VHH binders against Formamidopyrimidine-DNA glycosylase (mutM). Designs and how they scored, part 23

Target 1, 288 residues: Formamidopyrimidine-DNA glycosylase (mutM), of Thermomicrobium roseum (b9l1z5)
Amino acid sequence: PELPEVETIRRTLAPVLIGALVIGALRGEHPEDILLDPWPVFARRVRRHRIVALERRGKYLAARFEDGDRLVIHLGMTGELRLSHPATAPGKHCHLALVLRSLRPLPPSLVDQRQRFLLRYLDIRRFGRIALLDQAGWETFTARLGPEPLDPTLDPRALWSRLRERRTAIKAALLDQALLAGIGNIYADEALFQARLHPARRCQTLSLDEVERLLVALRTVLSAAIENAGTTIRDYRDGQGRAGSFQSRLQVYGKPAGTPCPRCGTGLARIRIAGRSSVFCPRCQPLH
Key: E = the ipSAE of ESMFold2; O = the ipSAE of OpenDDE; V2 = 0.75 times the mean of E and O plus 0.25 times the DockQ between their complexes.

## First folded at step 10 (VHH; framework vhh_8cml_1)

Design s3 (at its last look DockQ between E and O 0.88; V2 from the best seeds 0.00; counts 0 for: pae E 2.1 > 2)
Fold by ESMFold2, look of step 11:
Order: C-alpha cells, then structure tokens, then sequence
Structure s3 (fold): chain B 288 residues (1-288), chain A 121 residues (1-121)
C-alpha cells in the first residue's frame, strides 16, 4: 500500500476506531516478524488505551491514544487491517489482533453483546511493521519524512530547489520518503506519465515548470486513487475489507511493453530504475 | 560498533554460481529485515533481495527472481545470497543492509562495504 491505500484505510477505520478502548491483544501466527517489541511487552503496553485519533504520515498509519502514545502501523506490501466480530475465525496470516470495546452501539455483525470487536493484522509476506511510540519517538521518526504531496501549502519552488541538488533519476527520487512521503512504484509511474516526464530524467535537469507539472500530476493521481478507494492488484483491502477500484484507471503501471499508450498509441516501454520496473511512453515522456 | 561485512565475491564465468555472505555484529541481528543490493559502474544502486526477521518470507527484484536465493542464519548472525546462472549484467559491487520499517534503499540504516562480483565470458 502507498499513500492512497493507507489514507483509504484511515478513512474507513476512523469511524469505528475513534473512541474505542483497547482492552487486550490476541497473539496470532508470527507476531515476531511484525512487532518491534516482544509479544509480552506489546500486549501489556497496548492495554487500557483509548484511541482518540487515527492519523496518517506518508505510508504510516498511527492510532493516537489519549495519553499521547501512538500505535504506528506500516503495511509493507501485503499488510491488511480487518475489523472482526470476536467470534469470527482469524483466517490465514493473522499475526495479532487488538481487542477493543466501543462506547458507541455498533452492528451485531461486528460486536458482541458487550460491544467488543477485534482489529486484526494480516500479512501474507510479513514485511509490515507495528510499533508503540511515545510522542518523542513519533516526532523523531516523522522528522525524517518529507512533506505530504497532498499538502496544499507545499511550494513547488521548494521541491524544485531540493531536486536541483540531486543527480539521481526522478523516479528514484520520488520513491525516497525523505523527499516526499507516501509515493511508491505505482503512483510514481502514473504521475510521471501524467506529467510527461521520463522516469530516468536526472533530477537536476528539471525546470521549475516541469516540477510544477509533476506536483500537479502527483496530486491529481493520488486524489483520484483515494476517490476510487485505492489500487488493488492482489491483496490491498480497505478498513471494511473491500478492494480498491483504481486499478481499472491505471494508465501505464503494470502494462506489458508494447501496449499502446492511452494518450498517443505508441508502444509503452519498460526500463529498470533502482531495481524496479518502470513503465512509460517513449513519445509522451522523452528523456530530453 | 554496528557492522555488516560482505564476503564471497569474485570472478566467475557466465552460468556459474557464487554464494555471498554478510556477517553482522554489534546489534541484535534477529530484530532486522535484511537485504542485498548491487551497483554496477556508472549505475544507481539497485535492490536485489530482502528477507524477513524470521527468514520465512523473501522478496526479489525481477532480475534476481528464479536465479538468486536470499537466506539467513540468526544463530550465526549471517545473511546469504546464493547466486546461480550468473550473467555478465550481474557484474557489480554487492552490498548487504539492514532495516526496521522498510527494505528499500531509503529504509536501510546500515550498509556493508560491499563485495565485488565479476561475471565475464
């Protein structure tokens, strides 16, 4: 999951999670791959915490507790957060669950008679991570992240100034979470196509006008992805277990080489940048 | 002192095999996701493979998939890269790295010095 998928999860979980009290935790199959802390420490520390906000920074989801501590979640490639009735079987690849009590009535399909429900973490590949951070830890962690691309106060001139000192390919820079937080392989390819920029363009060669176009393209693609509940290729689901629909709107990502460009009909090309496949139109996105 | 030290590189003919090792010291090895990266002359460093803390799950670049195998031995504080069916385009310096939150280059906080792999016909 990239920014749009994490934001969709935030929006769909927030109405259920905000106000809920964590009353315990259930161990699943392999919490040791997911949790920063050992299971006994995690299970003790998370207990008796009331969620007062559900926040996002880049690809990181944070449930903020009343005391200022945060449960920080990174979904990796295949992480899923799922709301469950306590009686529902966990399914494969569930590595932990929070036991929560709602102070608001919720449907009987979700809660038992005492208003208890589960938030399960499932992860086929186990590259996700979950940690409890206090406020100071959160501030230290987020200080390393770049600005949010959807922040309307992000100045294109400031972004351009940062890019002028980089000699790397623009696609590699977009994947750097210290430059802009939340961009991954899918939305980098889609935004570069929209902006008519070759993924191998060296950052220092971009004009201010090109950076302005790129930022507009990023915002357009990310907003459209959020409006369509994110992209599901295989595993991503929102907080209610539903697949995203943006995959049907992808213009270049994942397309075979030779596929006609949706803008001009030229066969799409594939190259490798920093070990990742990048798809682009060689006519619409010239290197110069 | 936190260190990662690669070894096992060398000169090999196309179609040959090498096994790279990365010895870790100065930290709790089993707390970290581990990865291998490579850099050819004049090229950007690129992702090759990653492995979870337990060793039970892995990820590979398209160029490595099916030919390379990452593994780890947490008792020996070592991560390995078995490289089979080597091609001249695999030539480069291979680095191991550790990460907590992510396993792509940005997400790695400690890097080894690298070991040279040369594949020539």
Amino acid sequence: as target 1 above (288 residues)
Amino acid sequence: EVQLVESGGGLVQPGGSLRLSCAASGFTFSDYTMGWFRQAPGQEREFVAAITRSGDSTDYSDSAKGRFTISRDNAKNTVYLQMNSLKPEDTGVYFCARGIWEYFEWGMDVWGQGTQVTVSS
Scores: ipSAE 0.561, ipTM 0.820, lowest interface PAE 2.1, mean pLDDT 91
Fold by OpenDDE, look of step 10:
Parts: C-alpha cells; sequence; structure tokens
Structure s3 (fold): chain B 288 residues (1-288), chain A 121 residues (1-121)
C-alpha cells in the first residue's frame, strides 16, 4: 500500500474508530513479527485509550489517542485492517486485534450487545509494523519523513533544491520516504510517466521546470488514485474489505515491456532502478 | 555500540556459491527485521533480501529469487545470505542492514560496512 491506499483505509476506518475506546487486545498468530513492543507490553499499554483522530503520514496510519500517543501502523506488503464483530472468527494470518467500544451506534453486524467491535490486523507475509509511540516518539518518527506530496505548501523550488543534492536516479529519490512521504513503486512510475520524465534521470540534472511538472504529476496521480479508492494489484483492501479501482487507470505500472504506450503507442520499456522494476515510455520519457 | 559486521565475501567463479554472514551487536537482534542490500560499481544500492524478526517470512528481489536464501540465527545474533548460482552481475558490495519500520532502504537505520563479492571467470 502507498499513500492513496493508506488514505483510503484511513477514510473508511475513521468514522468507526474515532471516538472508540480501546478496552483490550487479542493475541493472534504472530504478533511478535509485527509489534515493536513485546506482546505483553503492547497489550497493557494500548488499553484504556480513546481514539480521537485517525491520521495518515506517508504510508503510515496513526490512530491518535487523547493523551497524544499514536498507534502507528505500517501495512508492509500484505497488511490489512479489518473491522469485525467480536463473535467473528479471526481467519488466517490474523496476528492481533484491538477490542474497542463504540460511543455511537454501530450496525448489529459489527458490534455486540456491549457495543464492542474488533479491529483486526492481518498480514500474510508479516512485514507490517505496529507501534505505540508517545508524543516524543511520534515527533522523532515523523521527522525522518519528507513532506507530504499533496501538501499545497510544498514548494517546488524547495524540492528542486533537495533533489540537486542527490546523486541518484529520480525514481530512486521518489521512493525515498525522506524526500517525499508515501510514494511507492506504483505511483512513482505513474507520476514519472505523467511528468514525461525518464525514471533513470539523475536528480542533479533536473530543471526547476521539470520538478514543477513532476510535482503536478504526483499530485494529479495521487489524488486520482485516492478518488478511486486506491490501486488493487493483489490483496489490497480498504477498511471495509473492498478493493480499489485505480488499477484500471494505470498508465504504465506493471505493464510488460512492449506494451503500447497509452499516450503515443510506442512500446513501453522496463528497467530496474534501485532494485525495483520501472516501466516507462522511451519516447514520452526520454533520458536525454 | 550498535554494529553490523559483514563477512564471507570474496572471489568466486560464475555458478559458484558464497555464504555471507552479518554479525550484530549492541542491540536486541531478535527485535528487528534484517536485510541484505548490494551495490555494484556505478550502480545504485539495491534491495536483495529481507527476513522477519522470527525468521518465518522472507522477501527477495527478482534477481535473487530462486538463487539466494536469507536466514537468521537469533541465538547467534547473525543473519545470513546463501548465494548460489552466482553470476557476474551479482558482483558488488553487499551490505547488511537493520530495519525498523520497513525493510526497504529508508526503513533501515543501521548498516554494515559491506563485504565485497566478485563473480568472475
Amino acid sequence: as target 1 above (288 residues)
Amino acid sequence: EVQLVESGGGLVQPGGSLRLSCAASGFTFSDYTMGWFRQAPGQEREFVAAITRSGDSTDYSDSAKGRFTISRDNAKNTVYLQMNSLKPEDTGVYFCARGIWEYFEWGMDVWGQGTQVTVSS
């Protein structure tokens, strides 16, 4: 999941989670692979916290508690958050669940007679992470992340200046969460295609105009993906268990080499940048 | 002091095998996802493999799949990379890294100095 998927998950979960009280945690299959804290510590710490906000920072979801602590969630490659009735079986690959009490009426399909429901974390590959951070920990964590690409206050000139200090390909830079938060392999390719920039272009060689174009492209693609509930390649599901639909709008990502460019018809090319497959149009996105 | 020290690199012929080791110290090894990265001359550093804290789940780059195996021994504070069927394009400096929030480069907060792997006839 990238920024659009996490944002979609945030939006779908927020109406249910905000205001809810965590009354306990249930141990699943392999919480030790997911939690930053040992299970006994996490289970104790998370109790009796009321969620007052559901935030997103990059690819991270953060439930903010009333005391300023944050339950920070990274979904890794296959992580999923699922709301369920307490009587519902956890299913496979469920590693932990929060037991929450709702302050507002919820459907009988979701809550029991005591107004309790579960937030389950499922993760097949178990590369997700969950941590409960205090305010200081949150600040330290977020300080490592670059700005939000959708932040209207993000200055292209500032971004340009930062890029000029990097000796990497532009796609590699885009994938660096310290440069911009939330961009992954999907939207890097899509944005670069939209911006007509070769993914292997060196950051130092980019003009301000090109960076401006890239930022516009990023914002356009990311916003469109959010509006279409994110990209479902395999297992992505939002907070309600629904797939996204932006995959049908992808221009280049995931397409085999030789596929006609949706813009000009030229066969798309595939190269590896920073160990990641990168699809681009050699005509629309010239290296030189 | 938190440290990662790689070993096991060297010169090998194409088709050969190497086993890299990374010894961790100064932190609770079992609390962290571990990963291997590599950097070829003139190339950017790239992800090779990652392994969860328990060792029960792994991930590989496309180039590594089927040839490389990452493993760990939490009792020895060591992560390994078994590399089989080595190719000249596998040549580079291999780095061990500790992951916190994700196992890609940004999520890694501790790095070793690297060990040179050269695959050549």
Scores: ipSAE 0.560, ipTM 0.810, lowest interface PAE 1.1, mean pLDDT 94
ESMFold2, look of step 10: ipSAE 0.548; ipTM 0.813
ESMFold2 (binder alone), look of step 10: mean pLDDT 84; pTM 0.849
ESMFold2 (binder alone), look of step 11: mean pLDDT 84; pTM 0.849
OpenDDE, look of step 11: ipSAE 0.430; ipTM 0.760

Design s4 (from r3 with E103D; at its last look DockQ between E and O 0.85; V2 from the best seeds 0.00; counts 0 for: pae E 3.7 > 2)
Fold by ESMFold2, look of step 10:
Structure s4 (fold): chain B 288 residues (1-288), chain A 123 residues (1-123)
Amino acid sequence: as target 1 above (288 residues)
Amino acid sequence: EVQLVESGGGLVQPGGSLRLSCAASGFTFSDYTMGWFRQAPGQEREFVAAITRSGDSTDYSDSAKGRFTISRDNAKNTVYLQMNSLKPEDTGVYFCARGSIWDYFESWGMDVWGQGTQVTVSS
């Protein structure tokens, strides 16, 4: 999950989670790979906490509790948050669940007679992380992240100044969460295609105009992805268990080499940058 | 002082094997995801493999999958990379890295790096 998928999860979970009281936690298969805290500490600390907000920073989801503590969730590659009725079996790869009581009536398919439901964390590869942070911990953590690409106050000149100091490929820089928070392989490829920039372009060679074009492209692609509930290739699901639909609108990401460019018909090319596959149109995105 | 020290690099012919080791010190090794990265001359540092805190789950780059195996021994504070069926394209400096609590797949998600060990695959 990248920014659009995490934002979609936030939007689809928020109506159910905000106002709910955490009354306990259920241990799953391998919580030790997911939790920062030992299970007994985690289970004790989440208990009796009411969720007052569901926030996002880059690829990180945060449930803020009434007392200011936050449950911070990174889904890694294959993490999934799933709402379920307490009677529903956990399924494979469930590593923990929160037991929640709803502030308000919810459908009987989700809640029992006492308005209880579960928020399950599932993760096939177990590279996701869940931690409890107090306000100071959250501030320390988020200070490490770059600005939100969808923040309208993000100054293209500031971004350009940071890129000018780098000799790496622009694709590699876009994946750096300290530069811009929330961009991954899918949306880096899509934005570079939209901006007509070769993924191997060295950051220091980009003009201010090219950086402005890239930022516009990022915002366009990310907004469209959110409108289409994110991209599902394999595992991503929103807070209601639904696949995203943006995969049908991808222009370059994941396409085989030789696929006609949707803009000009030239065969798409594939190269590796920082160990990741990058797909681009050699005509639309020439190296300069 | 937190340190990662790689060893086991060298010159090997195509099709050969090497086993890299990374000795960790100065932190609670079992609390961290660990990874291997590599950098070929004139190229970006790239992800090779990662392993969870318990060692029960692993991930690999497309180029490493099926040929390389990452493992760890939490009692010895050591992570390993067994590299089989080596190709000239695998030539580069191999770095051991400690994942931050939150991210581990890209170089930006690693908070401690070793100095690297050279692997050269040539006839």
Scores: ipSAE 0.356, ipTM 0.703, lowest interface PAE 3.7, mean pLDDT 89
Fold by OpenDDE, look of step 10:
Structure s4 (fold): chain B 288 residues (1-288), chain A 123 residues (1-123)
Amino acid sequence: as target 1 above (288 residues)
Amino acid sequence: EVQLVESGGGLVQPGGSLRLSCAASGFTFSDYTMGWFRQAPGQEREFVAAITRSGDSTDYSDSAKGRFTISRDNAKNTVYLQMNSLKPEDTGVYFCARGSIWDYFESWGMDVWGQGTQVTVSS
């Protein structure tokens, strides 16, 4: 999951989670691979916290508690968050669940007679992470992340200046969360295509105008993806178990080499940058 | 002091095998996802393999799949990379890295790095 998927998950969960009180936690299959804390510690720490906000920072989801602590969630490759009725049996690969009580009426399909519901974390490959951070920990963490690409105050000139200091390809730079938070392989390719920039273009060679185009492209693609509930390649599901639909709007990502460019008809090319497959149009995105 | 020290690199012929080791110290090894990266001359550093804290789940780059195996021994504070069927394009400096709660397959997501060990595949 990338920024659009995590944002979609945030939006789908926020109406239910905000205001809810964590009254306990249920141990699943392999919480030890997911949790920063040992299970007994986590289960104890997370109790009696009321969620007051559901935040997103890059690809991270963060439930903010009244005391300023945050339950920070990275979904890894296959992580999923699901709301469920307490009587619903956990599915496969469920590693933990929060038991929450709602202060607001929720559908009987979701809550029991005591207004309790579950937030389950599922993860097939178990590369997701969940940590309970205090305010200081959260600040330290977020300080490592670059700005939000959708932040209207993000200055293209500032971004340009930072890019000029990098000796990497622009695709690699976009994947670096310290440069910009939330961009992964999907939207890096898509944005670069929209911006007409070759993924292997060296950061230091980019002009301000090119960076401006890139930022516009990023914002355009990311916003569109959010509006379409994210990209479902395989297992992505939002907080309600629904797939996204932006996959039908992908221009280049995941397409085989030789696929006609949706813009000009030229056969798309596939190269590897920083160990990641990168699809681009050699005509629309010239290296030189 | 938190440290990662790689070993096991060297010169090998195409089709040969190497087993890299990474010894960790200064932290609770079992609390961290571990990974291997590599960097060829003039190339970007790239993800090779990752392994969860318990060792029960692994991930590989496309180039590594079927040839490389990442494993760990938490009792020895060591992560390994068994490399079989090596190719000239596997040549590079291989780095061991500790994963934080960040993206495990991105260099940014790693918070501790070793100095690297040279792997050269040549006839």
Scores: ipSAE 0.356, ipTM 0.717, lowest interface PAE 2.1, mean pLDDT 93
ESMFold2 (binder alone), look of step 10: mean pLDDT 83; pTM 0.841

Design s5 (from r3 with Y104F F105Y; at its last look DockQ between E and O 0.84; V2 from the best seeds 0.00; counts 0 for: pae E 2.9 > 2)
Fold by OpenDDE, look of step 10:
Structure s5 (fold): chain B 288 residues (1-288), chain A 123 residues (1-123)
Amino acid sequence: as target 1 above (288 residues)
Amino acid sequence: EVQLVESGGGLVQPGGSLRLSCAASGFTFSDYTMGWFRQAPGQEREFVAAITRSGDSTDYSDSAKGRFTISRDNAKNTVYLQMNSLKPEDTGVYFCARGSIWEFYESWGMDVWGQGTQVTVSS
């Protein structure tokens, strides 16, 4: 999941989670691969916290508690958050669940007679992470992240200046969360295509105008993806188990080499940049 | 002091095998996802393999799949990379890395690196 998927998950969960009280945690299959803390420690720490906000920072979801602590979640490759009735079986690959109590009425399909419901974390590959951070920990963590690409105050000139200091391909730079938070392989390819920039273009060679185009492209693509509930390639689901729909709007990502460019008809090319498959149009996105 | 020290690199012919080791010290090894990266001359550093804390789950780059195997021994504070069917394009410096802030496939997500070990595949 990338920024659009995590944002969609945030939006799906926020109406239910905000105001809810964590009353306990249930151990699943392999919490040790997911949790920063040992299970007994996590289970103890997370209890008796009321969620007051559900935040997103890059690809991270953070439930903010009253005391300023945050339950921070990275979904890795296959992580999923699912709201569930307490009586519903956890299913496969469920590694933990929070037991929450709602202060407001929720549908009987979700809550039991005691107004309890579950937030389950599922993860096939188990490369997601969950941690409870205090305020200082959260600040330290987020300080390592670059700005939000959708932040209207992000200055393209500032971004340009930072890019000029990098000796990498622009695709690699976009994947670096320290440059911009939330961009992964899908939207890097899509944004670069939209911006008409070759993914292997060296950062230091980019003009301000090109960076401006890139930022516009990023914002356009990311916003569109959010509006369409994210991209489902395989396993992505929102908080209600629903797939996204932006996959039908992808221009280049995931397409085989030779596929006609949706813009000009030229056969798309596929190369590897920083170990990542990168699809682009050699005509629309010239290297030189 | 937190350290990662790679070993096992060397010169090998195409089709050959190498087993890299990474010895960790200065931290609770079992608390961290570990990974291998590599960098060929003039190329970007790229993800090769990752392994979860318990060792029960692994992931590989497309180029590594089917040929490389990452494993770990938490009792020995060591992560390994078994490389089989090596190709000239596998040549590069291989780095062991510790995952820190949950981006296990990106260099940014790693906070501790070894000095690297040279792997050269040549006839």
Scores: ipSAE 0.329, ipTM 0.707, lowest interface PAE 1.8, mean pLDDT 93
Fold by ESMFold2, look of step 10:
Formats: structure tokens, sequence, C-alpha cells
Structure s5 (fold): chain B 288 residues (1-288), chain A 123 residues (1-123)
């Protein structure tokens, strides 16, 4: 999941999670691959925490507790957060669950008679991470992240100034969470296509006008992806278990070489940048 | 204090195989995701493979998938990269890396690097 998927998960979980009290935690298959802390420490620390906000920074969800501590969740490639009734079987690849008590009425399909429900973490590949951070830890971590691309106050000139200092390909820079938080392979390719920029363009060669176009393209693509509940290629689901629909709107990402460009009909090309496949239109996205 | 030391690089013919090793010290090895990256001259360091703490799950770049196998031995504090069907395009310096808490696919996401070991695939 990239920014749009994480934001969709945030929006769909927030109505259920905000106000809920963490009663405890249930151990799953391989929590040791997911948790920063050892299981006994984690299970002890999460108890009796009330969620007061569900936040997002880049690709990171944070459930903020009343005391200022945060449960921070990074879904990696295949992480899923799923609400379930306590009696529901966990299914494969569930590595942990929070036991929560709702302060609001919820449907009987979700809560038991004591108003308890589970937030399960499932992850086929187990590259996601979950950690408890205090306020200082959160501030230290987020200081390393770049600005939010959807923040309307993000200044294109400031982004341009940072890009002028870099000699790497623009696609590699877009994947750097210290430059802009939340962009991954899907939305980098889609935004570069929309901005008519070759993914191998060296950052220092971009004009201010090109950076302005790129930022507009990023915002357009990310907003459209959020409006369509994110992209599901294989595994992503929102907080209620539903697939996203933005995959039907993808212009270039994942298309075979030779596929007609949706804008001009030229066969799409594929190259590798920093070990990652990048799909682009050689006519619409010239290198120079 | 914290160290990663790669070994096993060398010269090999196209189609050949090499096994890289990375010895870890100065930290609790089993607590970390580990990865391999590579860098050809004049190019960016690129992701090759990653392996979870338990060793039960792995991920690969498109160029490595099907040819390379990452593995780990937590009792020996060692991560390995078995490289088969090597091509001239695989030439470069291979780095062992310790994953940061949160990111594993870009150089930004690695907090400890080895010195690197040279792999050259040529006739």
Amino acid sequence: as target 1 above (288 residues)
Amino acid sequence: EVQLVESGGGLVQPGGSLRLSCAASGFTFSDYTMGWFRQAPGQEREFVAAITRSGDSTDYSDSAKGRFTISRDNAKNTVYLQMNSLKPEDTGVYFCARGSIWEFYESWGMDVWGQGTQVTVSS
C-alpha cells in the first residue's frame, strides 16, 4: 500500500476505532516478524489505551492514544488491517490482533455482547511493521520524512530546490520517503506519465515548470486514487475488507511493453531504474 | 561495533554461480530484516533481495527473481545470497544491509551497510 491505500484504510477504520479502548492483544502466527517489541512487552503496553485519533504520515498509520503514545503501523507490501467479531476465525497469515471495546453501538456482526471487537493484522509477506512510539519517538521518526504531497501548502519551489541538489533519476527520488512521503512504484509511474516526464530524467535537469507539473500530476493521481478507494493489484483491502477500484484507471503501471499508450498510441516502454520496473510512453515522456 | 562483512565475490563466466555471505556482529542479528543491494559503476545502488527476521519470507527485484535466493542462518549471524544463471548485467559491488525499522526497498531504508564484495560476470 502507498499513500492512497493507507489513507483509504485510515478513513474506513476511523469511525470504528476512534474512542475505542484497547482491552488486550491476541498472539497470531508470526508476530516476531511484524512487531518491533517482543510479544510480552507489546501485549502489556497496549492494554488500557484509548484511541483518540487515527492519523497518517506518508505510508504510515498511527493510532494516537489518550496519553500521547502512538501505535504506528506500516503495511509493507501485503499488510492488511481487518475488523472482525471476536468469534471469527483469524484466517491465514494473521500475526496479531488488538482486542478493543467499543464505546458506541456497533453491528452484532462486528461486536460481541460485551461490545468487544478485534483489529487483526494480516500479512502474507510479513514485511510490515508495528511499533509503539512515545511522542518523542514519533517526532524523531517523522522528522526524517518529507512533506505530504497532498498538503496544499507544499511549495513547488521548495521541492524544486531539493531536486536540484540531486543527480539521481526522478523516479528514484520520488520513491525516497525523505523527499516526499507516501509515493511508491504505482503512483510514481502514473504521476510521471501524467506530467510527461521520463522516469530516468536526472533530478537536477528539471525546470521549475516541470516540477510544478509533476506536483500537480502527483496530486491529481493520488486524489483520484483515494476517490476510488486505492489500487488493488492482488491483496490490498480497505478497513472493511473491500478492494480498491483505481486499478481500472491505471494508465501505464504494470502494462506490458508494446501496449498502446492511452494518450498517443505509441507502444509503451519498460526500463529498470534502481532495480525497479518503470513503464512509460517514449513519445509522451521524452528523456530530454 | 555494529558490522556487516561480505565475502564470496569474484569473477565468473556467464551462466555461472556464486554464493555471497555476510557475517553480522555487534547487534542482535535475529531482530532485523536483512537485504542485499548492488551497485554498478556510475549507477545508483539498487535493491536485490530481502529476508524477514525469521527467514520464512523473502522478496526479490525483478532482475533477481527466479535466479537468486536469499537465506539466513540466525544461529551463525549470517545472511547469504545464492546467485545462479549470472549475466554480465549482474556485475557490480554487492552490499549486505540491515533493514531499518520501517523501510527495506530503497537505500534510504537501510541503517547499516557492509563494505561490499565485487562480483564480475565476464568471458
Scores: ipSAE 0.441, ipTM 0.755, lowest interface PAE 2.9, mean pLDDT 89
ESMFold2 (binder alone), look of step 10: mean pLDDT 83; pTM 0.847

Design s6 (from r3 with G35A; at its last look DockQ between E and O 0.83; V2 from the best seeds 0.00; counts 0 for: pae E 3.6 > 2)
Fold by OpenDDE, look of step 10:
Structure s6 (fold): chain B 288 residues (1-288), chain A 123 residues (1-123)
Amino acid sequence: as target 1 above (288 residues)
Amino acid sequence: EVQLVESGGGLVQPGGSLRLSCAASGFTFSDYTMAWFRQAPGQEREFVAAITRSGDSTDYSDSAKGRFTISRDNAKNTVYLQMNSLKPEDTGVYFCARGSIWEYFESWGMDVWGQGTQVTVSS
């Protein structure tokens, strides 16, 4: 999951989670691979916290509690958050669940007679992470992240200046969360295609104009993806178990080499950048 | 002091095998995802493999799949990379890295790096 998927999950969960009280936690299959804390510690710490906000920062989801602590969630490759009735079986690959009580009426399909519901974390590959951070921990963590690409105050000139200091390909730079938060392999390829920039283009060679185009492209693609509930390649689901639909709008990501460019018809190319498959149009995105 | 020290690199012929080791110290090893990266001359540092805290789950780059195996021994504070069927394109400096509490497959998500060990595959 990338920024659009996490944002979609946030939007799906926020109406239910905000205001809810965590009254306990249920141990699943392998919480030790997911949690920063040992299970007994986590289970104790997370109790008796009321969620007051559901925030997103890059690819991270953060439930903010009244005391300023945050339950921070990274979904890894296959992580999923699912709301469920307490009586519903956890299913496969469920590693933990929060038991929450709603102060607001919720549908009987979701809550029991005591207004309790579950937030389950599922993760097939178990590369997701969940941590309960205090305010200081949150600040320390977020300081490592670059700005939000959708932040209207993000200055292209500032981004340009930072890029000029990097000795990497632009695709690699986009994947670096310290440069910009929330961009992964899907939207890096898509944005670069929209911006007509070769993924292997060296950061230091980019002009301000090119960076401006890139930022516009990022915002365009990310916004469109959010509006279409994210990209489902395989396992992505929102908080209600629904797939996204932006996959049908992908221009280049995931397409085999030789696929006609949706813009010009030239066969798309696939190369490896920083160990990641990168699809681009050699005509629309010239290296030189 | 938190440290990662790689070993096991060297010169090997195509088709050969190497087993890299990374010894960790200065932190609770079992609390962290571990990963291997590599960097060839003139190329970007790239992800090779990662392993979860418990060792029960692994991830590989496309180039590594089927040939490389990452494993760990938490009792020994060591992560390994068994490399089989080595190719000239596998040549590079291999780095062991400690994953932060967040991402494992991106270099920015790694908070501790070893100095690296040279792997050269050549006839």
Scores: ipSAE 0.338, ipTM 0.708, lowest interface PAE 2.4, mean pLDDT 93
Fold by ESMFold2, look of step 10:
Formats: structure tokens, C-alpha cells, sequence
Structure s6 (fold): chain B 288 residues (1-288), chain A 123 residues (1-123)
């Protein structure tokens, strides 16, 4: 999950989670790979917390509690948050669950007679992380993240000035959460294609006009992905268990080399940047 | 006090194998995700492989998948990279890294690095 998937999860979980009281936690298969705290500490600390907001910074989801503490969730590659009825079996790869009590009516398929439901964390690969941070910890952590690409106050000149200081490939820079928060492999490839920039293009060589085009492309692609509930290749689901639909709008990401470019028909190319596959059109995205 | 020390690099012919080791000290090794990265001259460090705290789950870059195996021995505070079917493109300095809180698949997500060990693949 990248920014659009995490934002979609935020939007679809918020109506259920906001106002709910955490009354306990259930241990799953391998919480030690997911939690920063030992299980007993985590289970004790989340109890009796009421969720008042569900927030996002980049790829990080945060449930904010009344006391200002936040449960911060990074889904990694394969993390999933799933709402379930307490009687429903946990399924494979469930590493923990919160037991929640709702203040409002929810469907009988989700809530028992005592208004209880579960928020399960599942993760096939177990590279996601969950931590409880106080306000100071949250502020320290988020200070290290770059600006939100969808923030309309983000100044393209400020981004350009930062890029001029870097000698790395632009795709590698886009994956750096300290530069811009929330962009991963899918949306980097799509935005670079839209902006007509080669993924290996060195950051310091970009003109202000090119950076402005890239920021417009990022905003366009990310907004469209959110409008289409994110991208599902195999595993991502929103807070209601539904797949995203943006995969049908992908122009380059994940396509085999030789696939005709949707803009010009030239065979798409694949290269490796920062250990990740990058797909681009060599005609539309020339190296300069 | 916190240290990661790589070993096992060297010169190998195409198609050959090497096993890299990384000895960890100064921290509770079993509490951390561990990773290998590599760097060719003039390039950024790139992700190669990662392994969870328990060792039960792993992930690999596209170029490493099917050829490399990451493993760990928490009793010995050591993480390994078994590299098989080596190609000239695998040449570079290989770094062991300790995962920080959040991002394990790019260099930004690592908070401790080893000094690296050279791997050279040539005939």
C-alpha cells in the first residue's frame, strides 16, 4: 500500500472506528514481528482508549486516542486491516486484533449483541509495523517525513531546490519518504510516465519547469488512484474488504517489456532502480 | 557500541557462489529486521534482501529472487546472504543493515550500516 491505498483505508475505516472504545487486544500468530513493544506492554497500553480521529501521514495510518496517544500503523508490503465479527475465525497470517466496542449501530454481520467488533491486522510477509506513540513521539517521527504531495501549499520551487542537492536518480528520490511522503513503486512509475521523465534522470539536472510537471503528474495520478479506491494487484483491500480499481487505469506499472506504450506505441522498457523494477517508455521518457 | 561487520566477499567466476556473513554486536539482535543492500560504483545503494526478527519471513529484490537466500541465526547474532548463480551485474559492495522503525526496503529505512564487503564477479 502506498498513499492512495492508505488514504482509502483511512476513509473506509473512519466511519466504523471513530468513537469506538478499545476494550482489549487478542494475540495472533507473530505479533513480535509487527509490534515495536512486547505483547504484554502493547495489550496493556491500548486498553480503554477511545478513538477520536483516524489520520494519515504518507503511508502511515494513525488512530488518535482521546489522550493524544496514537496507534500508528504501517502496512509494509502485505499488511491488511480487516473488520470482523468477534465470532469470525481469524484466518491465516493474523498477528493481532483490537477488541472494540461501538457507540453506534453497526450491521449484525460485524457486531455482536454487546456492540463488540474486531480490527484484525493480517500480514503475509510481516514487514508492517504497529506502534503506540505519544504526541511528542508522533511529532518527532513525522518531522522526518517529507511534505504531502497532495498538499496544495507544497511549493514546487522548494521541491526543486531540494532536488538540486541530490545526485541520485529521480525515481530513487521519489521513493525516499524524507523527500515526499507516500510515493512507492507503482505511483512513481505512473507519475514519471505522465511527466515524460526517465526514471534514471538525475535529480540535479531537473529544471524548475520539469519539477512543476512532475508535481502536477503526481497529484493527478494520486488523486485518480484515490477516486478509484487504490490499486489492487493481489492483496490490497480497503477497510470494507473491497479491492481497489485503479489497476485498470495503470499505464506502465507492471507491464511486460515490449508492451506498446499507451501514448506512442513504442515498446515499454524495464530497468532496475534502487533494487526495484521500473517500467517506462524510452521514446516518451528520454534521458537528457 | 552498535556494530555490524560483514565478511565473506571476494572474487568469484560467473555462475559461482558466495556466502556473506554479518556479525552484529551492541544491541539485542533478535529485536530487529535485518537487510542486505549493495552498491555498484557510481550508483545508489540498492535493496537486495530482508528478513524479519524471527527469521520466518523474507523478501528479495527482483534481481536476487530465486538466486539469493537471506537467513539469520539469532543465537549467534549473525545474518547471512547465500548468493548462487552469480552474474557480473552482481558486482559491488554488499552492506548489512539493521532496520529502523518503518521502511525496510530502501536505505532510508535503515539506521545502522556495516562497512561493506566487496563482491566481484568476473572470469
Amino acid sequence: as target 1 above (288 residues)
Amino acid sequence: EVQLVESGGGLVQPGGSLRLSCAASGFTFSDYTMAWFRQAPGQEREFVAAITRSGDSTDYSDSAKGRFTISRDNAKNTVYLQMNSLKPEDTGVYFCARGSIWEYFESWGMDVWGQGTQVTVSS
Scores: ipSAE 0.347, ipTM 0.703, lowest interface PAE 3.6, mean pLDDT 89
ESMFold2 (binder alone), look of step 10: mean pLDDT 83; pTM 0.842

